# Ledger of designs, part 33: VH-VL binders against p40099

Target 1, 211 residues: p40099
Amino acid sequence: MATKQLLRRQIKRVINALDYDIIAAESHTISQAVRSLIASANSRRVACYMSMDKGEVTTGEIIKNLFQDGQEVFLPRCTHTSESKHFKLREDHHPHLIFHRMSSLKMVRDLKPQGPYQLKEPEPHIEESDILDVVLVPGVAFDIKTGARMGHGAGYYDDFFQRYKILHEGQKPLLVGLCLMEQVASPIPLEKHDYSMDCIVCGDGSIHWFQ
Key: E = the ipSAE of ESMFold2; O = the ipSAE of OpenDDE; V2 = 0.75 times the mean of E and O plus 0.25 times the DockQ between their complexes.

## First folded at step 24 (VH-VL; framework fv_cilgavimab)

Design i1 (at its last look DockQ between E and O 0.73; V2 from the best seeds 0.00; counts 0 for: pae O 2.1 > 2)
Fold by ESMFold2, look of step 24:
Structure i1 (fold): chain C 211 residues (1-211), chain A 127 residues (1-127), chain B 112 residues (1-112)
Amino acid sequence: as target 1 above (211 residues)
Amino acid sequence: EVQLVESGGGLVKPGGSLRLSCAASGFTFSDAWMSWVRQAPGKGLEWVGRIKSDYDGGTTDYAAPVKGRFTISRDDSKNTLYLQMNSLKTEDTAVYYCTREGDVEDFWSGYYYFDYWGQGTLVTVSS
Amino acid sequence: DIVMTQSPDSLAVSLGERATINCKSSQSVLYSSNNKNYLAWYQQKPGQPPKLLMYWASTRESGVPDRFSGSGSGAEFTLTISSLQAEDVAIYYCQQYYSTPTFGGGTKVEIK
């Protein structure tokens, strides 16, 4: 609540002050660690996000590596249950994610900014994901002691994980948080609908696993 | 009891400069995204530009007619929004309103409506 | 930029009667991903700054009388005053915020 908002502000100020070269260096290190993690987990179906220009781990190299290594790559689209016609998870809140299969790196690079927020998202008609092995998860802050994640406040990823679990008889993919060193924080209070990560990959290349 | 009070308006010759201030109270200024909107005498409303909160990047956006001439800044320690107007033209003559963008519900960099307005300050550019 | 066109330019309506103000945008301001219309309405009384009436096309701002209603979607919108009161004499503006904000030219509402 007040504590989360204060922490969110603190971390946003830090990451907005970072030189892009620092973010790029940490993101490169994370991309190598993620590549190794995916290989060791024998994972084939990987959901990744399209990073924004600033303020988070960049994913361009990760996505390129996924295609080079023969993975199936899925990217998210923000939507609303009134548009998607998917079931409502909560009475008053309709925002949710759908992941769509990207057939090639070119398809990803051809995505155009759309809508009032100029997001690069898959078109709605593109094949939706079913089974996923790994989801690479963004956030504002991560607790490397507990696996807790603080998102941007809209709840898109937590909603997706709950929907996935309902549709797949309680199963879920491996949840991998991608964390700049400047996004490490403790403690992060969890709310009723918050999902914790199975592991967190940090900007120094460290991988933190949770029970 | 949100209050926005503009000051610094006046008469300026073409090519001159002027700095407007907007004193804010009754809300957490540092969380807010703030805009300037102007209205030429007897005319409609025209958005001038905006500045985001510091934690959302503190970035600015400007309408085409003022880009490169006007600069928006903020001082969160003083709860004050500024508009620096350089290279003023007669078509810049207007009442300038300080406005607050409505509560940001989404976390992306979008535009919003204006939920509170100051009383405005008149800028007259004439020789 | 998204051009906003209001009609009529002025409107004279008897007290207690219905006033209807139209607003068209040059492109849709509906974002299908969140199912929201990025459209607001403002009232500007003589000698006063604008005041927010509606946002998201049809949501009334707190303190706005229920005789004001907004309708429409996509590129065509309507502000309705179901029973005009003397204090409703004003200029009304629509505004889109789907992209860089733009306003309609205004509609002056007067008592007939």
Scores: ipSAE 0.564, ipTM 0.817, lowest interface PAE 2.0, mean pLDDT 90
Fold by OpenDDE, look of step 24:
Structure i1 (fold): chain C 211 residues (1-211), chain A 127 residues (1-127), chain B 112 residues (1-112)
Amino acid sequence: as target 1 above (211 residues)
Amino acid sequence: EVQLVESGGGLVKPGGSLRLSCAASGFTFSDAWMSWVRQAPGKGLEWVGRIKSDYDGGTTDYAAPVKGRFTISRDDSKNTLYLQMNSLKTEDTAVYYCTREGDVEDFWSGYYYFDYWGQGTLVTVSS
Amino acid sequence: DIVMTQSPDSLAVSLGERATINCKSSQSVLYSSNNKNYLAWYQQKPGQPPKLLMYWASTRESGVPDRFSGSGSGAEFTLTISSLQAEDVAIYYCQQYYSTPTFGGGTKVEIK
């Protein structure tokens, strides 16, 4: 078994064993830190993710705060280049991520689970993001020494980052990893196509910056 | 070689209970999502329920007809899958197959195909 | 739940001839995010458990002869045996796993 796959399983096992109260507490702390971070950076266009039941930092409070503070909020939808007609990063059509503008907190709350994975995602007709200031990035594990992030293995976010840079003349938004304390791991194997985080916000409120 | 061997089937009266076991070998059982599928005599296949690996939370899902009556569990230390059947009904009569779900490489919650099956064990519910 | 409908219920084909089994789902089992069809095919011989033949609609399971092929997308699928062999006599089932797993009613394939 590959090193990353083993680490994913290990982390998932630990996270799944956590009480929800712990996840909630850490997520709250992270939400406060993220709110301050976004304010200090004067970021206006923020991509977030819709957290699911368990296993990651919950984003409900983060999203609420973004709307309250007047940021433009974007949530991701998993799609495929054959459907979206976006350009391919590979020889064949492949999965990729699109962020859509959420007009209100109510719109977010009204999202319904769909597909085989029952993800809460924006509808395809919703306005797509252009320029983003910040992307709040989920992960299975984070290396707070290097900024490395290990995703779920599908490469959605790495694809998005690469795609974004192509569309925006090499520029990318600030990548902020949201990390439960139990997701801190070192070392995380890096591959050529992996994007490291510019910042990692941890469940203890610590913020780690990377050059 | 992957092997799944069911046991515990038999005759039971309506309202009774029965516990099926499935002994697994030939693969890392603790990593596998496991399901039960049943087949009434001379009829088609019907998914009963499943249990995920501990790495994925060990959660269970059930078909509507058996929800609240059947419980799936596992003992990874014994490489054994269980199906506790309570409040049995005549329509529960079937061969019950232990199955392994296909290789799960993604970490999202979903369903999969069944790549290995046991020989099955017959459960007959009759008055 | 997604309802799976197979046709025909039974099929008699001469040895060496093509056998075609159809499967329809009440709704699409194609997931747009990965462009995969959540559809499997099984073979069940008398007195035996089902055996996996295909997954993702058209991917052949290891050890399955090349004469077996799966096709289709969305809500309509086909299992084809290009040249029926004696050992292919069985009941064949389609199964979706886009949502709560459900099976087709089965198609009995016999030698004419």
Scores: ipSAE 0.221, ipTM 0.752, lowest interface PAE 2.1, mean pLDDT 92
ESMFold2 (binder alone), look of step 24: mean pLDDT 93; pTM 0.953

Design i2 (at its last look DockQ between E and O 0.81; V2 from the best seeds 0.00; counts 0 for: pae E 2.5 > 2)
Fold by OpenDDE, look of step 24:
Structure i2 (fold): chain C 211 residues (1-211), chain A 127 residues (1-127), chain B 112 residues (1-112)
Amino acid sequence: as target 1 above (211 residues)
Amino acid sequence: EVQLVESGGGLVKPGGSLRLSCAASGFTFSDAWMSWVRQAPGKGLEWVGRIKSDYDGGTTDYAAPVKGRFTISRDDSKNTLYLQMNSLKTEDTAVYYCTREGEPEDFWSGYYYFDYWGQGTLVTVSS
Amino acid sequence: DIVMTQSPDSLAVSLGERATINCKSSQSVLYSSNNKNYLAWYQQKPGQPPKLLMYWASTRESGVPDRFSGSGSGAEFTLTISSLQAEDVAIYYCQQYYSTPTFGGGTKVEIK
């Protein structure tokens, strides 16, 4: 078994054993830190994710704060190049993310679970993001020494980052990893297509910046 | 070689209880999501329930007809899957198969196909 | 739950001839986000447990002969045996796993 797979399993096991209250507490702390970070950076266009019930930093409070503070909020939809008709980064059609603008907190709350995994995602007809200032990035594990992020293995975010750079002349938004303390790991193996975070916000409120 | 061997089937009266076991070998049991599927005599297949791996939370899901009556559990140290059946009904009569769910290709927690099946064990609920 | 309907209930085919089994789902089992059909096919011979033949509608399980093929997308699927062999006598089931797993009623394939 590959090193990443083992690490994913280890992290998942630990997180799954956590009391939800712990996750909630850490997520709250992260939300506060993120709010300050975004404010200080004068970021206006912020991509976030709709957190699942468990296994990652919850984003409900983050999203609420973004709307309260007047940011434009974008949430991701998992799609496929065969569906979206976006350009391929591989030889064959493949999965990728599209971020859609949420017009209000109510809109976010009204999202319905869809598909076999019952994900709460924006509808395809919703306005897609163009320029983003910040992307709040989920992960399975984060290396707070290097900024490395280990995803869930599907490569959605790495694809998005690469895609973004192509579309925006090499520019990318600020990548901010949201990291439970239990997701801190080192070292995290990086592959050619992996993107490191510019910043990692941890459940203890610490913020780690990377060049 | 993957092997699944069910045991514990038999005759039981309505309202009774029975516990089935499935001994697994030939693969890393602790990593596998496991399901029970049953087949009434001369009838089709019906999914009963599943249990995810401990790494994925070890959560269980059940079909509506058995929810609240059946409990799936696992002992990874013994490579064994269990089905505790309580408050049995005549309509629960079936061959019960232990199945391994196919390996997920993504990180989401959906349902999967069943790539390996045991020989099954017959449960007969009758007065 | 998604209801799976197979047709025909029974099929008699001569040796060496093509056997076609259809499966319809009450709703699409195609997930647009990954463009995969959450559909499997099983073979069950008399006195034996089901055996996986296909998953993702058309991916053949290891060890399954080439004469077996799966096709279709969305809510309509087909299992084809290009040249029926004696050992193919069995009941075949489709199964969706887009949501709570459900099986078709089965199609009995016999030799004519």
Scores: ipSAE 0.285, ipTM 0.773, lowest interface PAE 1.7, mean pLDDT 92
Fold by ESMFold2, look of step 24:
Structure i2 (fold): chain C 211 residues (1-211), chain A 127 residues (1-127), chain B 112 residues (1-112)
Amino acid sequence: as target 1 above (211 residues)
Amino acid sequence: EVQLVESGGGLVKPGGSLRLSCAASGFTFSDAWMSWVRQAPGKGLEWVGRIKSDYDGGTTDYAAPVKGRFTISRDDSKNTLYLQMNSLKTEDTAVYYCTREGEPEDFWSGYYYFDYWGQGTLVTVSS
Amino acid sequence: DIVMTQSPDSLAVSLGERATINCKSSQSVLYSSNNKNYLAWYQQKPGQPPKLLMYWASTRESGVPDRFSGSGSGAEFTLTISSLQAEDVAIYYCQQYYSTPTFGGGTKVEIK
């Protein structure tokens, strides 16, 4: 059982060595499995992330398919409770995530990299999400035996899920982890307030359910 | 105790080449993002470039005046940072400092502030 | 590139008195998503390399005396030495790390 820091380093090395064509092929397979999953669940309101150029499942095809299939599409913006004026979950103001409705694929494709990390994010004034059916969740590593997820940073998604539950009387959307085969790892220890996935969709197209 | 010791500075003619080394100790070098910063005699500080840890991709970034002429590399087995300087110009004359970047707070962030500095090595580019 | 402008270029302060150094960036270095200012301060004593004093605009590096404080947000920042000591004679630099790192021109602090 490795520490989270050691596991993160190991996975980063593997992912950074991958040829982009391998990431693209796995991402395509994942997109098809996700499309089928969303259809079978009759899901309408889907949150998805904007993938970075490296280090994760690419989401361009997923987002395109969501619009083609008539879904409502929501993309995330990183913010801070001192700026957003959303309620705090901790003693001091802290980072958190807001999902915003994207009205078209063109709107998504027109997003420009911003800030010190060059993230493509919706503008703050765009309509915020309320009810979501499915959230497609990124991570550094996933445990396909338990549903555990190791995230990228300050707990943005775990904060969002807790915030969502508070606002919706304990309800959660379906949490779907998107996982390259090279991001599969076991064990991944869960920390306080970490949320596990309801299912994980892997680069070979397999879907692993945990409820 | 963190130590960064530069070597390889000296006199070189314009158009020449020089390689600087920085021996690191007192911290886990393979985890660190490293930079070079220079200071012309009697002048201020100028960032030259950086290299990330290998597990963050080992990628480099360079300041515009040196891009294409300078190359940063690292050897984690020897805890050593390198700066290869080619096509040197008189305006490259400076003390070159090896620096360590501050600890990142998340997976995707990098921090170009410099929490430890070596003593520097002087490079003089002159006829 | 973000241009960093320091003022004054030089200042002379009596021992035990307050020294104030200003730093202005050509654009905001505050990232609203994490509410952090990507700004650092360095001290360079004669014949020595620079030493980190402050990061995130106001966070003091370990071992730096509490007479040093940083303030400001967005595009305007100050470094304050509340009670100047003889060992504080140095050149002070601000530096942004919101994008490609750039330094201010420096402020020389000396005893009046």
Scores: ipSAE 0.470, ipTM 0.802, lowest interface PAE 2.5, mean pLDDT 90
ESMFold2 (binder alone), look of step 24: mean pLDDT 93; pTM 0.953

Design i3 (at its last look DockQ between E and O 0.79; V2 from the best seeds 0.56)
Fold by ESMFold2, look of step 24:
Structure i3 (fold): chain C 211 residues (1-211), chain A 127 residues (1-127), chain B 112 residues (1-112)
Amino acid sequence: as target 1 above (211 residues)
Amino acid sequence: EVQLVESGGGLVKPGGSLRLSCAASGFTFSDAWMSWVRQAPGKGLEWVGRIKSDYDGGTTDYAAPVKGRFTISRDDSKNTLYLQMNSLKTEDTAVYYCTREGDTEEFWSGYYYFDYWGQGTLVTVSS
Amino acid sequence: DIVMTQSPDSLAVSLGERATINCKSSQSVLYSSNNKNYLAWYQQKPGQPPKLLMYWASTRESGVPDRFSGSGSGAEFTLTISSLQAEDVAIYYCQQYYSTPTFGGGTKVEIK
């Protein structure tokens, strides 16, 4: 993918050059907007991600606010259909994402980096999600005109959304993209299995809704 | 053809400094993650450190024995990888290989295998 | 660091016969999330730099002859040369990349 890979590299270069304070300020603004969105939607079951040091919106404040406001919080774990016993979406066993319920902020803060990529993820035996009201979605780039999202290339979230729809009679949770201002791009080339966001919350606090 | 050519090796006294260069050709150097691996005469292989492409953050990682003494850098305009070695010790004596890591697109930080190797340059640290 | 142990240290095999080299890691190098073994094999002929043979434990690098194969999973791995040729005289190294890269001590393969 020449054009998609070029966009991904351009955005990563910009984000990696950003001062920590800029990412922190935009992430704080996003956290406030997300808190208001969740309150106004009266959402209870919220999936969020554990942010990396750079390359995306930081989620520490969002997760803290979710617990403070009484939401059920779910965090992701990368896995493989050969290990998880979840059904396959392709002929061969493949990677996919499971969200697990976090019972407290302490449980989140006690997560340890593991594996070759040193990811902080829930343990496999922790209760898996079923119904979710909102999923806060990371990405490399977002199109605030269309709701399109460019992920990191592995397809974890798109697989999860398809899997969720199969299990829930075609229903899906509200998909909320979290976007630094530097991650706004248009157009974003989409592939066959890419899911669009229901709304995107940007680093300036704006919320962009789509169909 | 992919080629990696190391230079700058030689004799240096303990406590001294030396800078190695690696000239790259036959591939898009700016996209590649690069490593240094060393081999003491008659001994096995030891990873020294790596540098990622600028697109993937340009960060470096080092093996414990060289951390704080060695610095890896790159000049993408000249297709050149560098290893600055300071505070050299006799146990740093080795052939130093410039290596390219296998193609990666993973967002997460990780280590990889080495798909192309230079001929190496000998660094001898002795009094 | 993950310690890599190879056996035997040296091996003499008749031309056309099978050579088997073993590699053991001090912990599993299988990442269950992608079901991949983070293990590579290298060949180093006398007076030459190492050359990549295998990655992901069993995936043969382009241009490597079919007589080379890799097997194993978790913490125990094998490189097999099904029909030894004269040009296969070399030292063979395994390497893990699950964490900070480390190499086995090498296995020297010679013609009997």
Scores: ipSAE 0.563, ipTM 0.829, lowest interface PAE 1.9, mean pLDDT 90
Fold by OpenDDE, look of step 24:
Structure i3 (fold): chain C 211 residues (1-211), chain A 127 residues (1-127), chain B 112 residues (1-112)
Amino acid sequence: as target 1 above (211 residues)
Amino acid sequence: EVQLVESGGGLVKPGGSLRLSCAASGFTFSDAWMSWVRQAPGKGLEWVGRIKSDYDGGTTDYAAPVKGRFTISRDDSKNTLYLQMNSLKTEDTAVYYCTREGDTEEFWSGYYYFDYWGQGTLVTVSS
Amino acid sequence: DIVMTQSPDSLAVSLGERATINCKSSQSVLYSSNNKNYLAWYQQKPGQPPKLLMYWASTRESGVPDRFSGSGSGAEFTLTISSLQAEDVAIYYCQQYYSTPTFGGGTKVEIK
């Protein structure tokens, strides 16, 4: 088994054993830190994710704060190039993310679980994001020494980042990893296609910046 | 070679209990999501329940007909899957198969297709 | 739960001839986000457990002969045996795993 796979298993085991209250507490701390970070950066267009019940930083409070503070909020939809008709980054059609604008907190709350995984995602017809200032990025593990992020293995976010750069002449938004304390790991192996975070916000409220 | 070997089947009266075991070999059992599927005599296939890997929370799901009566568990140190059946009914009579679920992606876990099956063990619930 | 309906219930085909088994789901089992059909096919020979033949509707499991093929999308699926062999005598089941897994009623394939 590859090193990443072993690390994923280890982290997932720890996270899945966590009490939800711990996750909630850390997520709250992260939410406050993220709010301050976004404010200080004068960021207006913020991509977030709809958190699942377990296994990652919850984003409900983050999303609420974004709307309260007047940011434009975007949430991701998992799709496929055969469906979206977006350009391929591989030889064959493949999965990728599209971020859609949420017009209100109510719109977010009204999202219904869909598909085999019961994901709460924006509808395909909703306006897609163009320019983004910040992307709040989920992960399985984060290296607070290097900024490395280990995803779930599907490469959705890495694909999005690469796609974004292609579409925006090499530019990318600020990538902010949201990291439970239990997701801190080092070292995290990086592959050629992996993107590191510009910033990692941890469950203890610490913020780590990387060049 | 992947092998799944069920045991523990037999005759039991309605209201009785029975515990099935499935010995797994030929693969990393601890990584595998496992399911039970049953087949009544001369009938089709019916999913009974699943248990995820410990790494994925070790949570269980059950079909409506057995929910509250059956419990799936695993002992990874013994490479063994269990099905505790309580309050058995005549309609629970079936060959019970231990199955391994197909490979799941790290991003989204949970594919309810079954790539390996044991030979099954017969459970007969009769007065 | 998604209901799976197979047709025919029984099929007699001459050796070397094509066997076609149909499977219909009460709702689509195509997930548009990944463009995958959450549909599997199994073969169960007499006195044996089921054996996986296909997953994702058309992906052949390792070791499955080329004469077996799966097709279809959405709610209509077909398992085809291009040239029936004696060892293919079995009951075949479709199964969706888009939601709580459910199986079709099975199709018995016999030699004519």
Scores: ipSAE 0.402, ipTM 0.800, lowest interface PAE 1.3, mean pLDDT 93
ESMFold2 (binder alone), look of step 24: mean pLDDT 93; pTM 0.955

